# VH-VL binders against ABC transporter G family member 3 (ABCG3): the designs that were tried, part 12

Target 1, 243 residues: ABC transporter G family member 3 (ABCG3), of Arabidopsis thaliana (Mouse-ear cress) (q9zuu9r114to356)
Amino acid sequence: IAWKDLTVTMKGKRKYSDKVVKSSNGYAFPGTMTVIMGPAKSGKSTLLRALAGRLPPSAKMYGEVFVNGSKSHMPYGSYGFVERETQLIGSLTVREFLYYSALLQLPGFLFQKRSVVEDAIQAMSLSDYANKLIGGHCYMKGLRSGERRRVSIARELVMRPHILFIDEPLYHLDSVSALLMMVTLKKLASMGCTLVFTIYQSSTEVFGLFDRICLLSNGNTLFFGETLACLQHFSNAGFPCPI

## First folded at step 21 (VH-VL; from f1 with heavy chain S103T S109T)

Design o3
Fold by OpenDDE, fold request of step 22:
Structure o3 (fold): chain C 243 residues (1-243), chain A 127 residues (1-127), chain B 113 residues (1-113)
Amino acid sequence: as target 1 above (243 residues)
Amino acid sequence: EVQLQQSGPGLVKPSQTLSLTCAISGDSVSSNSAAWNWIRQSPSRGLEWLGSTYYRSDWYNDYAVSVKGRITINPDTSKNQFSLQLNSVTPEDTAVFYCARETYTDFWTDTYSFDYWGQGTLVTVSS
Amino acid sequence: DIVMTQSPDSLAVSLGERATINCKSSQSVLYSSNNKNYLAWYQQKPGQPPNLLIYWASTRESGVPDRFSGSGSGTDFTLTISSLQAEDVAVYYCQQYYSDPFTFGPGTKVEIK
């Protein structure tokens, strides 16, 4: 996936145009992790949605998005998108929840669908939780936030997308859960899935797992490139990398 | 190389139970990458899928609606084989029965149907 | 259930000539997400089980001669034998595995003219 001079404007309350993303450029190679990083209201989520073709009706996009070198629309199932806030069914086990998703969306016989579900569970490091109830948002009543987030990702992964967009996978996760998430996603990428996701901030250890970074601030792209190059870029400028 | 060897009687009386066994070599009945199926063939109904047994973190059985309630497919891990039982047979159940493997290779590639078959067993239902 | 049909019912072709078999599905067996057709072709000789020839509509199984090819997409598919050989005399079946239950076509008998 690649994007060129991508600009996104939003209609305000007074019907004036406000630029949320300003002339952003970047790309993501197959089987790699590209992170869009920035503070609140930096435009990172908007950029992610623009790349996924999921901008709200109030938004207008300028520029170009390329998938496999063409301006083609991604068909349903070819890509996945995981929202920051997702609705899970607490009364179901992880396996049941994913299985129902497979039943509704996948072709093939039951063996095929069950196989995909099991692989998705394993891919998202949910094997120990496969038979556990998802539960509510309370730790005592169900899965922890990190596990719930991985379940949400697994749901999209059941469709076997080649590109997976994830909005803030590390949102409200502790350092241990965050690292586990990134290691899990890194493994997923190594399997050939292209990952593009947004984060607010990360530890140095987590940062090192990214292949490329798009750093946004107030809609402006401060940096795009390889992760290591980002550190060097800011170091050369006499500033710490804003990670 | 995967091989499927069928065994069982070729003659069954009406209302009795048809029983067949399929022995597996070169693969495991509990393989996570395979489902083990029974298919029959007759001039009147052509090729017809009957059911499957497979292991994916647990044992599962899927049966065709046409034989549901009469069919049982059981794996035997100790002998690396699986069996077919069809109860209350009628002359309409007369057919050549095949065991076959359905393959699941990996997460990104779906199954591509039945790649290995048994030699077939003609079962005639007659008084 | 997805119903599979084939045409013709029987085909007589001279040795070395092209044989063409058609298969139709009552519903599309094309999955838009991966752009794959969940269709297989089998060859069955007398006294033998079906032998898998083609899967994903156009991919040859290992060991299958190059003279066999599959084409088509959606609901219409074709098996082609570019140069019929004596050993190719058999009944050919198409099969969908897009939706349960798996269903087969009625078969096409290929003979030497």
Scores: ipSAE 0.844, ipTM 0.926, lowest interface PAE 0.5, mean pLDDT 93
Fold by OpenDDE, fold request of step 22:
Structure o3 (fold): chain C 243 residues (1-243), chain A 127 residues (1-127), chain B 113 residues (1-113)
Amino acid sequence: as target 1 above (243 residues)
Amino acid sequence: EVQLQQSGPGLVKPSQTLSLTCAISGDSVSSNSAAWNWIRQSPSRGLEWLGSTYYRSDWYNDYAVSVKGRITINPDTSKNQFSLQLNSVTPEDTAVFYCARETYTDFWTDTYSFDYWGQGTLVTVSS
Amino acid sequence: DIVMTQSPDSLAVSLGERATINCKSSQSVLYSSNNKNYLAWYQQKPGQPPNLLIYWASTRESGVPDRFSGSGSGTDFTLTISSLQAEDVAVYYCQQYYSDPFTFGPGTKVEIK
């Protein structure tokens, strides 16, 4: 996936006047992790949605998004999108929840659907939780936030997307859960899934797992490139990398 | 190479139970990448899928509605085979029965239907 | 259930000539997410089980001669033998694996004219 001179505006009272993303450029290679990093209201989520073709009707996008070298829109199911806030069914086990998703969305016989579900569970490091109730606010013995987030990602992964967009996978996760998430996603990428996700900030350890970084501030792209190049870029300028 | 070898009687009386076995070589009945199926063929009904057995963290069986209630497909891990039992047979059940493998290659490619078949067994239901 | 139909019921073709078999499904077997058709073609010779020829509507199984090709999408599919050979005399079946239960076409008998 690649984007060129991507600008997103939000509709005001009468006209599209508020630029949330300003002339962003970047790309993500297959089987890699590209992170869109920035503070709150930096435009990172908007950029992610723009790339995924998930902008709200109140938004207008300028520029171009290329998928596999084509301007063609990604067919439904060819990509996954995981929202920051997702609703899970607490009364179901992880396996049941994903299986129902497979039943509703996938072709093939039950064998294939079950196979996909099991692979998704494994891919998201949820094997030990496959038979656990998801739980929720009213369930004291439910899954932790990190596990719940991985379940949400697994739900989209059941569709076997080649590109997976994730909005803030580390949201409200502790350091250990965050690292586990990134390691899990890194493994997923190594299996050929292209990952594009947003984060506010990361530890040095997590940072090292990214292949490319798009750094946003107030809608502007401060940097785009390989992870190592980011550090060098700011170092050469006499500034610490704003991660 | 995967091979399926069928065995069982070719003659069954009405109301009795049809029993067939399919021995697997070159693969495992408990493989996570395969489902083991029974299919029958007759001039009147053509090719008809009957059911499957497979292992994915647990053993599962899927049966066709047309034979549900009369059919049982059981895996035998010790012998690396799976069997077909069809109860209360009638002359309408007369057919050539095949065992076949359905493959789940990987997460991304999905299945591509039945790639290996047994040699077939003609089972005639007659008094 | 998805109902599969084929045409013609039988086909006589001269050696070296093209044979064309049509298959229709009662509903689409195209999955929009991966743009694949869950459709297979089988060749069955007398006394033998069906042999997989084509899967995903157009992908040849390993070992299948190049003269065999599959085409079509959605609900209409075609198996083509570009140059009929003597060993190609058989009954050909289409099969959908888009949804359970798996269903087969009634078959098309191909003979030499």
Scores: ipSAE 0.844, ipTM 0.926, lowest interface PAE 0.5, mean pLDDT 93
Fold by ESMFold2, fold request of step 22:
Structure o3 (fold): chain C 243 residues (1-243), chain A 127 residues (1-127), chain B 113 residues (1-113)
Amino acid sequence: as target 1 above (243 residues)
Amino acid sequence: EVQLQQSGPGLVKPSQTLSLTCAISGDSVSSNSAAWNWIRQSPSRGLEWLGSTYYRSDWYNDYAVSVKGRITINPDTSKNQFSLQLNSVTPEDTAVFYCARETYTDFWTDTYSFDYWGQGTLVTVSS
Amino acid sequence: DIVMTQSPDSLAVSLGERATINCKSSQSVLYSSNNKNYLAWYQQKPGQPPNLLIYWASTRESGVPDRFSGSGSGTDFTLTISSLQAEDVAVYYCQQYYSDPFTFGPGTKVEIK
């Protein structure tokens, strides 16, 4: 996927167009992990949605988005998009939830659907939780936030997307759960799935796992490139990252 | 090369249980890359998928609605076989029965066929 | 269940002539996300199990002669034998594998005129 001169405008509170993303350029290689990083209101979620073709009706996109060199909107179902908040069914086990999702949405052989679900469980580090109920709010029963987040990602993964867009995978996770999530996503990318996701900020340990970084502030792309190049860029400007 | 060898009686009386076995060579009934199916063919219904058994982290069965409640398909890991049991048969169940393998290659590859079939067993239901 | 129908029920074709078999499904078997039609064609000769000829509506299985071709999309499909040979005398079935239960058409008997 690549984008060139991508600008997104949205209707404001006072009925004026507001540029949320301003002439952004970038790309993601197949099987890699590309992060859109920035503070609240930087335009990171809007850029993510623009790349996925999921902008709300109030938004207008200008510029170009290329998929494998073609100027086209990605067809519905060829990609996955994981919202920040996803409704899960607490009365089902993880395995049941994923399998029923596959049954409802996928054509093909039942054995293939079962096998894809089992592979997704393994890929999202959910094997120890597969037969547990997703659960409700009570501490006596149910999955924790990190596990619930991985289940929401696994649900999109069973659709076998070539590209998976994830809005804030680390949202409201503690540092241990956040690290486990990123290790899991890195392994998923190595399996051939292209990942593009947003992050508000990250710890030093998590930062080292990213392949490419797109830094946003107030709709402007401050940096796009490999993780190492990002460290060199800010070190040259006098802001080195301690080892 | 994978081969499926069927066995079982060719004549079953009405209301009894039809029982067939499919022996597998060149693969394992417990393989996480294969599912083991039964398909029948009759003059009145043509070709009809009946059900399957397979292993993925646990044993599973899938059965066609038309025979659900009468059908059981069981693996036998020690003999490397899988069986068909069809209860309460009627003359309408007279058919040639086939066992067949279905293959799962990997997460990204779609399955499109049954790649190996047994030789077929004619089972006649009559008194 | 997706009901599969075929036409004609039988046909006789002179050696070397074109044979055309039609198949219609009660629901679309096209999955728009991958743009594939989940439809197969099988050939069955007496005393043998069915043999796969065509999958994904138009893709020929390895070892199947070039005279066999599949076409169509959605709900309407065609198997064409461009130059009928004596060995092609058989019953031909279409099959959908879009949703369970997988279903077959009633068959089309092809014979030499």
Scores: ipSAE 0.667, ipTM 0.857, lowest interface PAE 1.2, mean pLDDT 83

Design o3
Fold by ESMFold2, fold request of step 22:
Structure o3 (fold): chain C 243 residues (1-243), chain A 127 residues (1-127), chain B 113 residues (1-113)
Amino acid sequence: as target 1 above (243 residues)
Amino acid sequence: EVQLQQSGPGLVKPSQTLSLTCAISGDSVSSNSAAWNWIRQSPSRGLEWLGSTYYRSDWYNDYAVSVKGRITINPDTSKNQFSLQLNSVTPEDTAVFYCARETYTDFWTDTYSFDYWGQGTLVTVSS
Amino acid sequence: DIVMTQSPDSLAVSLGERATINCKSSQSVLYSSNNKNYLAWYQQKPGQPPNLLIYWASTRESGVPDRFSGSGSGTDFTLTISSLQAEDVAVYYCQQYYSDPFTFGPGTKVEIK
């Protein structure tokens, strides 16, 4: 996937459109992790949605998005999109939730659907939780936030997307859970899935796992390149590594 | 080399239970990469998938709606076999029965067929 | 259930001539996400189980001669034998594997005229 001169305007309650993403350029290679980093209001979620073709009706996109060198729109189901907050069905076990999702959404052999679900459980390190109830009522014991996030990602993974877009995979995770999530995502990318996700802030350990970084501020791309080049760029300029 | 060898009676009386066995060589009935299916073919109607058994973290069965409630498919890991039992048979159940393997290669590869079939067993339901 | 129909029920074709078999499904078997038609063609000779010829509507299985070709999309599909050979005398079935239960067409018997 690549983008060139990508600008997104948002129709507000005022009479003119504000540019939320301003002439952004970048790319993601197959099987890698590409991170869009920036503070709140930097345009990172808007850029993510623009790349996925999931902009709201109030937004308009200018510029070019390329998939494998073509200006094609991505069909629904060829990519996965994990929202920051995902509604899970707490009365189901993890295995049931994923299997029913596969049954409702996928064609093909039932054994393949079961097998894809089991492989997704393994890939997201959910094996120990597979037969536990998801939960999610205030008086019901349920999965912790890290496990719930993993289930949300696994649900999209069973669709076998070529590209997986994740809005804030580390949202509301403690530092240990966040690191473990990134290790899981790095492994997933190395196994063939292209990952593009947003991050508000990053620890030093998490930062080292990214393949490519797009830094945004106020809609502007401050840096785009490989993780090592990012470290060298900011070190040469005398600034600390982003946190 | 995977081979499926069927056995069982060729004649069953109406209202009784049809029972067939499929012996597996070159693979395991408990393989995480395979599902074990029964398919029948009658002269009055064509090919019809009946159901399967397979192991993926636990044992599962999937049965066709047309025979659900009458059909049982069981693995036998000690003999490396799987069986078909169809209760309360009628002459409309007369068919050639095949066992067949369905394979799961990996997460990214779609399944499109049954790759190995048994030799077929004609079962006639007649008084 | 997705109902599969075939036309004709039987046909006789001169050796070396073209045979054409049609298959219709009651629902689309095209999955837009991967742009694949979940349709297969099988050949069956007496005393043998069905043998796969074509999958994904148009992809030839390994070892299947080039004279066999599949075409169509959505609900309408065609198997073509471009130059009928003596060994092609058989019954041909289309099968959908889009949704459970997988269903087969009633078959088309192909004979030498």
Scores: ipSAE 0.685, ipTM 0.871, lowest interface PAE 1.1, mean pLDDT 83
Fold by OpenDDE, last read:
Order: structure tokens, then sequence, then C-alpha cells
Structure o3 (fold): chain C 243 residues (1-243), chain A 127 residues (1-127), chain B 113 residues (1-113)
């Protein structure tokens, strides 16, 4: 996936006067992890949505998004998108939840669907939780935030997307859960899935797992390139990389 | 090399139980990459899928609606085989029965249907 | 259930000539997400089980001669034998694996003219 001069405006009181993303350029190679990093209201989520073709009707996009070198709208099922906040069914086990999703969305016989579900569970490091009730987020005993987030990702993964967009996978995760998430995603990428996700900030250890970084601030792309190049870029300018 | 070898009687009386066995070589009945199926063929009904047994973190059985309630497919891990039992048979159940493997290669590769078959067993339901 | 049909019921073709068999599904077996058709073709010779020839509508199984080819998408499919050989005398079946239960076509008998 690649994007060129991508600009996103949001409809306000006076038409589309507010540019949330300003002339962003970048790309993500197959089987790699590309992170869109930036502070709150930097436009990172908007950029992610723009790339995924998930902008709200109130938004207008300028520029071009290329998939496999061509301007194409990704059809439903060809990509996955995980929202920052996803609603899970607390009364179901992880396996049941994913299985029902597979039943509704996947072709093939039951064996295939079950197989995909099990692989998704394993891919997202949820094997120990497969038979656990999802539960509620705050009010019911159930999975912790990290596991819940991985379940949300697994739900999309059941569709076996080639590209997976994830909005803030580390949202409200502790350092240990965050590292586990990134290691899990790194492994997923190594399996051939292209990952593009947003992050507010990361530890040095997590930072090292990224292949490429798109750094956003107030809608502007401050940097795009390989992770190591980011450090060099800011170092050469006399500044530390804003991790 | 995967091979399926069928065995069982070729004659069953009405109202009795049809029993067949399929021995697997070159693969495992508990393989997480395969489902083991029974299919029958008759002039009146053509090729008809009957059911499947497979292991994927647990044992599962899927049966065709047409034979549901009369059919049982059981794996035998000790002998690396799986069996078919069809009870309350009628002359309409007369057919050539096949065991077959359905393959699941990996997460990114869906099944390509039945790649290996048993030799077939003609089962005649007659008094 | 997805109903599979085939045409013709029987086909007599001279050696070395092209044989064409058609298959139709009552519902589309094309999955939009991966753009694959969940359709297979089988060859069955007398006294033998069906042998897988084509899967994903157009992918040839290992060991299958090049003269066999599959085409089509959605609900209409075709198996083509570019140059019929004596060993190709058999009944050919299409099969969908898009939705349970698996269903087969009634078969097309191919004979030498």
Amino acid sequence: as target 1 above (243 residues)
Amino acid sequence: EVQLQQSGPGLVKPSQTLSLTCAISGDSVSSNSAAWNWIRQSPSRGLEWLGSTYYRSDWYNDYAVSVKGRITINPDTSKNQFSLQLNSVTPEDTAVFYCARETYTDFWTDTYSFDYWGQGTLVTVSS
Amino acid sequence: DIVMTQSPDSLAVSLGERATINCKSSQSVLYSSNNKNYLAWYQQKPGQPPNLLIYWASTRESGVPDRFSGSGSGTDFTLTISSLQAEDVAVYYCQQYYSDPFTFGPGTKVEIK
C-alpha cells in the first residue's frame, strides 16, 4: 500500500475548512509493520482510516492511495480494520466468538472455518484463553484489556486479510501487555500480513520492532521512513527521535 | 504418500447397521490439517457427501442433513482409522461408499476439496 | 444447498479433438474477498474413485496433464480437454466447496467417437 499527497479535511461549521491530514506521503511493504505515530489530535487515526477507506461521510480525502501499484478501493474482506474501541460479546468464549464470526463471513465447510479460527487464536497468542469467557471490560469478570484487544484483532484476522489496519493497539495497555502485543503482531507480519497501525508513544523496545514510521504532528508528516532512519534524522538535526 | 484403505461388508439387511472402516497411511486421523469424510455414490442420488470427522483442538463431527440421526463417524487414533456407521438402512442406501481426505494446508490456504480417496466399497441393502 | 448441474449428460469426441464440459451452480461460488472460485473438477474412471483434476476452478492438480484446463467464474464453469486421449474416457464431475454441504454435479460421460 502507498499513499501520495494525502489530505483529509473534516466538515465543520464552514464546509471542509479544517485539514486534519496535510499532504502525507508514505508506503507499507507486504509482511511489514508500519506505524503511524503522533500525539493526540495529530491526525494519525484519520490517516489510518483514509488508507483503509474508512473515513466518515463528514470527511473529504484528496490525494491518492495505491494498492499493489494501482488505484483501487479495497473490497470488503480484502483488508481488516480494528477500531480503537470494539464491542465484544462477553457471554461467549473467545473460541465461540471467533467461530460465530467465521460462520457468518467465511466460505467453506465447517472444518475450514474451525481451522481458521484456531489459527487466528494461536496467531494472536490467545491459546490459553480460547475457552475463557470474554466477559465485560469494566463491570464483569473476564479477559484483561490486553487479551480483549487481541481478541478484537483476531476477529478481523479470521477473514485472513492481507492488510490489517489497527487503530491504537496499545491503547490502555501496560508495558508488559504492550510488548506482548507488538511481538505478536511482529510474528503476524512475518507470516505475510501487512500491518499498519497507530500509536501515541512507545518504549524503546517496542520502537525497535517497527519496520517503518510515519511521524505526524498537527496533520503534518514530520518523518517517514525506516525506524533506524528516524533516529538518524532527528539526531542529525540535534533532536532525539520523538518516541 | 497418503493412502486410504476401506474395509467392511458389502451386504446389509434392511433395518440393520451399515459399518465401514477407512485405514489411513501417510497421514494422521488426528491431523490438524485434514478432515476425514465419507461420500457415497448411487445412480439415483449421484455423489453425496455424508459426513466428516476431524481434530482441531477438539474432535468434531459434521453430518449431512439427509442422514443425520442415522449416521456416526468415529475416529480411532490407536489404529489411525475412522469408521462409518449408518443405522436403519433401506434399499435406498445402496451405494458405493468412499472415504476421502479434505485438506487444510495453512492459515492462508483454503481447502481445495477432496484430494485423496479410498478405493470404494459397494454396499447393497437387500433381504 | 447449492445445486450443481452439468451439460451435456454425455459427450462423444474423436481422438485428438477438444472436449468441453459445462457446469453451473445455483449460487455463486466466488468469494469476493480472495477472488477465488470454490469449484473442483473430478475424473472418475470405471471401478475407481473420483480423481481430483482441477481446484479453485482453474488450478490443475499435481500430475494432471496440461490438456486439462478449467475456466469460469461465479456460477458458470467449463472443463476443457484440448486433445482427447483414449485414457480420458471417464465421467467428469464438478463440485462446489463454497458452502456446506459439499455438492457434486450429476456428471458428464466422455466417450470416444
Scores: ipSAE 0.848, ipTM 0.930, lowest interface PAE 0.5, mean pLDDT 93
Fold by ESMFold2, fold request of step 22:
Structure o3 (fold): chain C 243 residues (1-243), chain A 127 residues (1-127), chain B 113 residues (1-113)
Amino acid sequence: as target 1 above (243 residues)
Amino acid sequence: EVQLQQSGPGLVKPSQTLSLTCAISGDSVSSNSAAWNWIRQSPSRGLEWLGSTYYRSDWYNDYAVSVKGRITINPDTSKNQFSLQLNSVTPEDTAVFYCARETYTDFWTDTYSFDYWGQGTLVTVSS
Amino acid sequence: DIVMTQSPDSLAVSLGERATINCKSSQSVLYSSNNKNYLAWYQQKPGQPPNLLIYWASTRESGVPDRFSGSGSGTDFTLTISSLQAEDVAVYYCQQYYSDPFTFGPGTKVEIK
């Protein structure tokens, strides 16, 4: 996937809130992990949605998005999008939720659907939780935030997307759960899935796991490139990243 | 090289239970890469998938709605076989029955067929 | 259930001539996400189980002669035998594997004229 001169405007209630993403350029290679990083209101979620074709009707996009060098939209179902917060069905086990999702959405052989679900469970490190109830408001003995986030990603994964967009996978996670999530996502990328996701900030350990970084501030792209090049760029400018 | 060998009686009386067995060589009934299916063929219904048994972290069965409630498919890991039991048969259940293997290769590869079939067993339901 | 129909019920074709079999599904078997038609063609000779010829509507199974070809998309599909051989006398079935239950067409008997 690549983008050139990508600008997004939003219908604001005040005239000062019209541009959220300002002439962004970038790309993500197959099977890699590309991070859009920035503070709140930097435009990172808007950029993610623009790349995925998920902008609300109140937003307008200018510029170009390319998939494998083609100026076409991504085929429906060839990508996954994981929202920051996703509704899960607490009365189902993890395995049941994923299997019923596959049955409702996918064509093909039933054994294949079962097998894809089991492989997704393993890939998202959910094997020990597969037969547990997801839980929720009415089910107090449910999954923790990190496990629920991995179930949300697994639901999109069973559709076998080649590109997976994830909005804030580390949101509301403690440092141990956040590290597990990032290690899991790195493993998933090595499996052949292209990942593009947003992060507010990261630890030094997590930072080293990214293949490519897009830094945003106030809708402006401050840096786009490989992780090592990012460290060199800011070190040369007198702002070395902590490690 | 996978081979499926069917066995069982060719004549069953109405209201009784049809019972067939499929022996597997070259693969395991408990393989996490295979599902084991029964399919029948009759002049009145044509080709009809009946159901399957397979192992993926646990044993599962999938049955066609048309025979659900009458059908049971069981694996036998000690003999490397799987069986078909169809209860309360009528003359309309007369058909050639086939066992067949379905394969799962990996997460990204789509399944498109049954790759190995048994030789077929004609089962006639009549008095 | 997706109902599969075929035409003609039977046909007779001279050796070396072209045979054409049509198949229609009651709803689309095209999955837009991968742009694949979940349709297969099978050949069945007397006393044998069905043998796969074509999957994804147009892809030949390995070992299937080049004279067999599939075409079509969505709801309308065609199997073509470009130059009929004596060994091609059989009944040909289309089959959808898009949704459960998987269903077969009623068959088309191909004979030598």
Scores: ipSAE 0.687, ipTM 0.872, lowest interface PAE 1.0, mean pLDDT 83

